VH-VL binders against o58371. Designs and how they scored, part 1

All scores and structures are predictions.

Target 1, 226 residues: o58371
Amino acid sequence: MIKMQVWKKLFAKSPFKPLIRHAEVVVQTVETLEKALDSWARGDYENMKEYAKKVDDLEDIADKIKSELRDSITSKLLMPVQRTDILEYLHMQDKIADAAEDTAKWLLIKRNLDSIPNDIKDIILKMGKESIKAAKLVYEAIKQLDNVLESGFAEKEIKKEYKIIKQIEEVESKIDGLDSKLMEIVFTSELDWKDGLYILNIARTLSNISDKAKDTAERIRVLMNK
Below, numbering starts at 1 at the first letter of every chain, in headers, positions and changes, except where a header shows other numbers; antibody chains aren't numbered by Kabat.
F, E and O stand for the ipSAE by ESMFold2-Fast, ESMFold2 and OpenDDE, each averaged over both directions (binder to target, target to binder). V2 = 0.75 x the mean of E and O + 0.25 x the DockQ between their complexes.
Where letters were taken out, [cut] stands.

## First folded at step 1 (VH-VL; framework fv_ersodetug)

Design e01
Fold by ESMFold2-Fast, scan of step 1:
Structure e01 (fold): chain C 226 residues (1-226), chain A 120 residues (1-120), chain B 112 residues (1-112)
Amino acid sequence: as target 1 above (226 residues)
Amino acid sequence: EVQLVETGGGVVQPGRSLRLSCAASGFTFSSYGMHWVRQAPGKGLEWYAVISYDGSNKYYADSVKGRFTISRDNSKNTLYLQMNSLRAEDTAVYYCARDLYWGSEYFDYWGQGTTVTVSS
Amino acid sequence: DVVMTQSPLSLSVTLGQPASISCRSSQSLVYSDGNTYLNWFQQRPGQSPRRLLYKVSNRDSGVPDRFSGSGSGTDFTLKISRVEADDVGVYYCMQGTHWPYTFGQGTKLEIK
């Protein structure tokens, strides 16, 4: 005779609660990066350095949560969705924090910030603020995915999820537009080649934040079988 | 839109076999456990079988153990019930039903049912 | 097997009046995780069952707030605050705490 409540053997505890926790740390990482960018734009190297260090610390925390999640997910648990799809989602979500860390590392390479034109600083700061929107939307998306699955894939909840995914795609498009405008300014400015390399790498790693947010949203579609 | 459609019911003689199917649409079938529940004419509901999302775990009510086999084909989004050694008391409407999870309980969506009549 | 006993087995209610259905289990339905796995289902004439409540008192999406559940341990109640014509049907309680799962006999609700 089976004495236990059987449906718990059919389904593991929600895998999305730990994914939501991880997403929360990813948001904090990107928000902290924006503070580093704000200090950078003001020419405040010391405060920039402190925020950059905190970005690195938060990415370490995100990575530890990812490792705990990966171990939990692959330990023969019965899950409401495919294990490989969850792991691929987690991988993409974690890449958002990685991109933020990469950006912070590039910020630290240059100590004298006066040689960077204000036009360039302004666009990079705008890219940073849009990156926060992307990260927060990913957090909302994973929370809504939990609602989608708890509702048994109700059309109302699926529709809410697709609205969030569309917003992530729109933020990514806006950041792409800012990046294009930045490239035009870089090529019309009298910028030292080392400063050019510096700015281009900051822009690339910032763009990666929204690119990985979009990739994460695409993995949500897979988890919804779409 | 979640839909479950049972087929395969009919009139059969005692001792014969029947295979029921439940076609699922509107959700990721491979992510859900599935149940079979029956209802004899004018009587209440009786649970008798469940299968895990991947088909690796199966549980039965004592009344059907050894006679009924639950299975699924996730590539076809279909749940099956193989019914052997049918008896008059197996006459019922057979429903397939889906689970909710994450703090939710059994049988959040049901099919329309398929009728099995075991005539003497 | 856990025996689920409903009372009354049938009741007739005037439109707009409240209705109450009791469900008693032969064993406690509190699981080791602290949750109580008692569900309520509605079956309208000629239709498939529909889940109304799970874990004693939680309403499913689309279920009117006229339906509420209460109870603990072995004694549970389904209440309809103001009965409507669409509420005609048979109501079942069901336990998922103990294996195998068992349903009550059903309570038939009629108007007038």
Scores: ipSAE 0.000, ipTM 0.396, lowest interface PAE 14.4, mean pLDDT 83

Design e02
Fold by ESMFold2-Fast, scan of step 1:
Structure e02 (fold): chain C 226 residues (1-226), chain A 121 residues (1-121), chain B 112 residues (1-112)
Amino acid sequence: as target 1 above (226 residues)
Amino acid sequence: EVQLVETGGGVVQPGRSLRLSCAASGFTFSSYGMHWVRQAPGKGLEWYAVISYDGSNKYYADSVKGRFTISRDNSKNTLYLQMNSLRAEDTAVYYCARGPYYEWLSPFDYWGQGTTVTVSS
Amino acid sequence: DVVMTQSPLSLSVTLGQPASISCRSSQSLVYSDGNTYLNWFQQRPGQSPRRLLYKVSNRDSGVPDRFSGSGSGTDFTLKISRVEADDVGVYYCMQGTHWPYTFGQGTKLEIK
């Protein structure tokens, strides 16, 4: 036992600690986007703009963490798993923050929302809240992968990881359902084509948050096999 | 490019002190545990000291406990070894070496060129 | 402490021929994660040590394919399939599994 205490004190030990820190910032980015969406739905352009700026700031922090980790790994740093698999995981996780930033950029394009029906705004807000759940589950998944490694790939810890991956898939499916309902409303409403383009792009970039969360979960499966 | 450059070696009389420095560049120094390894003339390699990435934990080989002190300054990317009460058997080339952040059980992935300490009487 | 014993302590090989160095540990080097943390280092005359292999058989970047490692538990071998002139030097095995880190006494490789 003493040897394990010595190792834990001397070294940071998990290749996943920086990935966990990156995931924390990704969660904050998606949470901040939801605040922007709430202000957007209320017609509060100025507060929406400020939250959108904070989404950009958080995504910049996520990119800096990503660059530092990428540089460390590409310096031929030894890992208990393949460097390429870690980098592909990081790439997918970072795309979640990119999708949040893209959504914020679309929100900024239109100032007056009087022509946008409340039913459409309601669905977009629901998609935003589910996106937070997706990001938080990714954070839980990468933390659990650290536990899988620490346990020497124990069956119990692997089963916990698969449970989280299934929950991410469920959230992605729910957001897909919301997106489909939104598309139906847009195409059956008397919405101007520019408003339609605006709403559909917001929905597309919001859906990308959960799509990238699911892609990130697939990369975790790869990491568990190596 | 990862580089480790040791300085501070020299000829010293028994009972005196020396401070070795190791200047690191080409990587995020504050993310790595760092080691001192020595090699006596015509002998093999022997590990002597390690310091954690943040400087909060330090461990030594039994032969140098109480005489040697490892430290670091992450703001200057520099590792130190303070050697007190030097003995003839401390004569060696002293290397600083990096402990990889992700593979601590596979250490010493990069080494400095070494600095020679000669304790003469 | 874990004792690492190398044999032979010196080896003279004809250029182009294979060379093998043995390393034995006083305790199993299998860690709780199932991996074996046995490392090999090369020190050319007048130069600093350089890591060749980690976890028994994994080559560091820039290390030629002619260097290979094998073994399990307590018995390990470093093999050079075709010795070249710049392979002259001292080779050390080192264990990371048990605290503290310990090295073998070294094997000197010379060309006949």
Scores: ipSAE 0.000, ipTM 0.443, lowest interface PAE 12.7, mean pLDDT 85

Design e03
Fold by ESMFold2-Fast, scan of step 1:
Structure e03 (fold): chain C 226 residues (1-226), chain A 123 residues (1-123), chain B 112 residues (1-112)
Amino acid sequence: as target 1 above (226 residues)
Amino acid sequence: EVQLVETGGGVVQPGRSLRLSCAASGFTFSSYGMHWVRQAPGKGLEWYAVISYDGSNKYYADSVKGRFTISRDNSKNTLYLQMNSLRAEDTAVYYCAKDRGYFDSLAYGMDVWGQGTTVTVSS
Amino acid sequence: DVVMTQSPLSLSVTLGQPASISCRSSQSLVYSDGNTYLNWFQQRPGQSPRRLLYKVSNRDSGVPDRFSGSGSGTDFTLKISRVEADDVGVYYCMQGTHWPYTFGQGTKLEIK
């Protein structure tokens, strides 16, 4: 199969180059979700629905790449890092796209978007923007890990990587803070309970994007310590 | 040699249907996204549809959504465009084009183009 | 949709003289991978389009070095250092960063 041959050739150059390719699609998925959220905040259900479908499509592409990468990592490929660590990294990175898909599915459940207060929409949009930053930082982290390997694990490259990991952790903390503020608004508002459930699930799935980004960064630490 | 050859164009009455085909050779068709781009007489290029390497993802320009359907048969190295409810403004030369990338192909530009096939919608 | 605006829409150049075509996008074309997916196409009279440049400044195989591309973000330029007779045609910029893909309206290059 041509796809298996392409991936095997990339793995021969670096164990991380195929993961960089997968990360590109993960970023596109989260960026497309932000477009869905923007339409959602404007009360544009039809445009939101189209972007939500595109999120599903991109997540499907990410899953297919993940499956192809798993099938291409054979015991006969000689790599400078453990195959199990690469697969665990890939699994965590793919969960970022899964969280974006979950968020899109929740957006589609409600048609009358005007019943959601603007202050709640504002916080959700801020969480969405921070989620894009988390996904892009994961992409930067895996690219920097390739630089670490090419440098022979040089101290300066390791320090750059650790700085990116810390930035991912900071973004996750910021999203957690936004989620806490959102919970306070929902609890003190006269929001219908079904709208409350709707909003809290959107917030939970958005928070999962940064949670999975942080988990992915922890897998990078494992890959660096070899 | 990498080639794309469009067929299926012709003169058709408004409201009727046409199916265009694009035969690919010289590359692994199943690994690339494919596009349909059209050009009305004396006008510029307009993108209308794209299909992913495996056929699972499709995107359309709003003007043809619901009327045109893009599809592919990787076993035959062939791309299709089913055009329904044709209008006078659909009169154009239709080009198929190959995307450059494998898995980011839907975000990358067209590096190989066919010769085009002419569709004329008139009564 | 991202709007691609070209200027001028038409230009006449004397053989051997330089030509420049500008392209402006309504949004940044920098993709998440750090690349800018701006392409330039040439369409000679009666022929299919041919891609000249991809990712702003990279020439496709067989494209003469007379053609060069520059720019970043939202503002891009195609330059022909010394126009030849076979350069007559319409030139299009096209963005591949955002869906749907969009083309500029085209710039017709003629020789005086």
Scores: ipSAE 0.000, ipTM 0.402, lowest interface PAE 17.1, mean pLDDT 84

Design e05
Fold by ESMFold2-Fast, scan of step 1:
Structure e05 (fold): chain C 226 residues (1-226), chain A 123 residues (1-123), chain B 112 residues (1-112)
Amino acid sequence: as target 1 above (226 residues)
Amino acid sequence: EVQLVETGGGVVQPGRSLRLSCAASGFTFSSYGMHWVRQAPGKGLEWYAVISYDGSNKYYADSVKGRFTISRDNSKNTLYLQMNSLRAEDTAVYYCARDYVWGSYRPDAFDIWGQGTTVTVSS
Amino acid sequence: DVVMTQSPLSLSVTLGQPASISCRSSQSLVYSDGNTYLNWFQQRPGQSPRRLLYKVSNRDSGVPDRFSGSGSGTDFTLKISRVEADDVGVYYCMQGTHWPYTFGQGTKLEIK
């Protein structure tokens, strides 16, 4: 990353402000998915369906913000490496919302949930709540990156950023543990094979939310290098 | 609470100018495109102007192009409409309304409206 | 510009009875993504417009289930299954598929 004075010549304002805006919509997308999961676990198909539609709507908004930001960045005479790093960050952050949309699509495949055991539903709900923590931490991380830039890459601000990155890694690890436990239950229970595939795909796409949050945090490490 | 509040309306003579403001609260203003819609006395709703989330893109209805200028200040969460060369047919209640992103043809277009401010152009 | 035509222009309904408002577009409102961006708005006397429905049939938060929307392509209908006193006002359809956005001329709903 180039020092702050050079960034001002390439951008009228901090390049991270629009990324913070995009991150807010990503958080809303994951929060809405958790509401869909809550309705799903109670067997409330109609409310689940409405929240799932809202997840799709929010992901489309995130994608449009991404497209507008990409066009704004590429319309300026920029250093290729710096522009590329920002665009790679944006791409990873947007993939968090994509994962939430994929999860919502899997929820919609099955109407009758009576055959899904409550212990499985409980773990899925826990994974959903942890996914909200991951998305919110990404939002905090990009806000803190703006503080790092404004401070001229002060050591104090950089240390705060690394603390947030570590918390994202811890949340991802916890979700991996929940996913492993869920797989054990699916394979040792009397669950119908189609229900098993349904649950495993929901778990996979939920885990992908935190995986992409971790990937986004790794792009922040790249953006902090001068 | 998500809210939009318009101010700046009043009675003005033909050929003069007015500046309308729309103050946003309860949501991330800088993430949304914004519209101005008007309603003449006893008439229907007509769209007149839109601005993108960052202010880089602006579009107007042909009837006001060159006379009205839409702008925004994201640091103040405020939308503006500068109205120049006012005509009697510009008499209306002016509403600001939220769009998700500039050019969005999506569910949240016009999901939140202001309370309106009245502009009367009379001699 | 896409012309939105509503009928009737005014409607008088007995309390508790159903009401139906039609909206026609001069062009298909199906967007390239397969969605139909047809919205319905309500404006009570002296108040700002309020969105009731989006994408033809989806209710906004807080909108009673007695309001429903249907239709496809160029022909759309707003139905109120049981009209209440608070429903007095003007109803507008709006298309967001084609630029610029356009509204219908409005339908005034009154209680007998």
Scores: ipSAE 0.000, ipTM 0.385, lowest interface PAE 22.2, mean pLDDT 84

Design e06
Fold by ESMFold2-Fast, scan of step 1:
Structure e06 (fold): chain C 226 residues (1-226), chain A 120 residues (1-120), chain B 112 residues (1-112)
Amino acid sequence: as target 1 above (226 residues)
Amino acid sequence: EVQLVETGGGVVQPGRSLRLSCAASGFTFSSYGMHWVRQAPGKGLEWYAVISYDGSNKYYADSVKGRFTISRDNSKNTLYLQMNSLRAEDTAVYYCAKEGYSSGWYLDYWGQGTTVTVSS
Amino acid sequence: DVVMTQSPLSLSVTLGQPASISCRSSQSLVYSDGNTYLNWFQQRPGQSPRRLLYKVSNRDSGVPDRFSGSGSGTDFTLKISRVEADDVGVYYCMQGTHWPYTFGQGTKLEIK
């Protein structure tokens, strides 16, 4: 374990900059999905479709950054953390963008939403907005990891990182609560079974965004202990 | 009727900066995404940057990431491209182009272009 | 990145004769929504590009019927049924299916 200042003397560039760049694209992907959800809830299929295409484009960018980073990690890079832990972190962070893409694909399946109650649409929109918070917290967490390393794992910086991890867990818990409420409405209402499956799959893929954010936070915990 | 007019090009030395502007008229500017595309002398078209209708999303080609910044002012119907750390290979005609939501991510109207020459 | 390859790079035709330009992509351009986001652009000498066709075969407003597009997957064609003097210029195909968006290298159309 060494302080980032001493570590910087050994490298021309921070190994965490590409991870932060990747996290920025992940945030943009989830924000764009929320725009697709807003259009979806209004019954604006054409605008929803265009935002869905943008989500796919951004996920492709995230995958490209992931591939480039994976290829550029070498044995000549001296790092105070294990290479495999960095790659596992990147893998989890990228799955957040994958979950956003999966959600967009489900939105495209149904054009006419007249049979879907507005109460259900409202919960889905709320889940979308909470998902943005999860993605932004992941971005803050990876930036804070730079501070942890620069301080030589100082207790104050580690505590700040754990607070961010806790906030990610709280957002995930809130989304799980919304998903549970949605499931209850679907099962107690007179929704057509196909509409039920449609809504539940949208909710499942949307919930995966915060689930993968929580998994990413767990990878940060591992990085701090190595 | 749709018009896009680029300004701000010129001759600059390597390492310097330029800011390009694109003035839009004849459509509801705030409803459409906007792009920057360039064309080096005697060469083909190359896409470089896009900004969403509300300015919340921006994307760049790898060759200009970290050097170029796209922005817009919907109250002035104007698109901008801030170009920093200019290199000889950035020499090109720069076009702004409009997209439409119902037609997808297509470049349906283009400006006349503004020339940027980076030479020592 | 998706590579767009045009053939031929230059083409000379006599007035009133047909012209055909090929565009091939390194990957399928069929998007998950079932649409194919392939566009054709025309650039006349000294002018900015103009879009001719979108989603393979759909003609933009003001584009003459003599321009038509066809193809699927990775193989696309732009056809001009009867070439006119004003058709002189460079033609580009462009894909919007995959990020980043990419253009073909261009095909120069000249009159004999």
Scores: ipSAE 0.000, ipTM 0.391, lowest interface PAE 23.0, mean pLDDT 83

## First folded at step 4 (VH-VL; framework fv_maftivimab)

Design q94
Fold by ESMFold2-Fast, scan of step 4:
Structure q94 (fold): chain C 226 residues (1-226), chain A 121 residues (1-121), chain B 106 residues (1-106)
Amino acid sequence: as target 1 above (226 residues)
Amino acid sequence: EVQLVESGGGLVQPGGSLRLSCAASGFTFSRYAMNWVRQAPGKGLEWVSTISDSGDSTYYADSVKGRFTISRDNSKNTLYLQMNSLRAEDTAVYYCAKDRYSWGSYYFDYWGQGTMVTVSS
Amino acid sequence: DIQMTQSPSSLSASVGDRVTITCRASQSISSYLNWYQQKPGKAPKLLIYKASSLESGVPSRFSGSGSGTDFTLTISSLQPEDFATYYCQQYNTPYTFGQGTRLEIK
């Protein structure tokens, strides 16, 4: 097939170039989620709904690319890394987009946004911003992994890769701190139980974006070990 | 808890057709690849077909390619196997199985009870 | 396709015995091998994935080892509920199962 030929050509150049293309869509998905969160925080339900729909559309595109890449990887295609390690990486990277979609779905469940206190909205927005940073760092990490391969696994390039992995871990730690702060506010405020459930699920799915980014970074360590 | 329930098996003559169904519950069906695996009486397991989480990618064993069609309806949490041009060698218990991951490249963590298909005169 | 061959095709053992079942791939599959247990009249159950990783809920008496083309499933102290047929499966290419090893009471 024509589409499979395109991906096979990229895999022939590097096992990581197709993964970089998928990562680009994952970043777009999370960036679009932040636009939905910005509208949500302003109480703009209609614009939030449009961005949430676009998150769903982008996640569908990410899944489609994932399926095409999976179909293009064959036992007859020579690569410097194992097929199953590439597929495990792709799966984790795609779960970042899934988490963004889950967050968008939770945003849509409530139409009247005025009952959510501004201090809670502020923390959710900060979590969203950090989630985007995590997704962008994953994109930088997979690009750097391609540089590691092109350099013949030179120490300088490997060090750059580990620095990016550490930054992903730091972002996850920061999101955990924001989530703890949010929990304190939810349990000490006069927030009704439905709004509490709503906010806690938004926070959980946002945190899952960075959790999956960290899982993806762990798969990069596997890929670096050949 | 994960449950997979197959149905649609039965006795059919050579050259006939059957459609198997697998009703899934206890997990987000639309996020996982699904598989059909068969087992002839007294024989081992044979993988038949895989379908991706979205339904856009399908794979078939050479023995069934061109005769069987795997499909899914994510709105109904149901997996299907349309079997055409059935042969005596297709006689088996057919299991639906959930893949651990969304693209179906790994392993089957949950299985249904199976449904018997007998191709005989 | 990668062909998977199990040995023995059947094995008789007593409760408390140490049992070893082997599986050989026709070409290297690294560690990409799973083990399933099937009891008579029941669906298969995943025991071990990626050659040596124990699936959640599976008793610790089960263990897997091997890489490349040669793999083993070991039951350290056989229990009555372990009498079943065991199948290996590779997942490096479209799924291929071994022919099965029937574990029978002695």
Scores: ipSAE 0.005, ipTM 0.429, lowest interface PAE 14.0, mean pLDDT 85

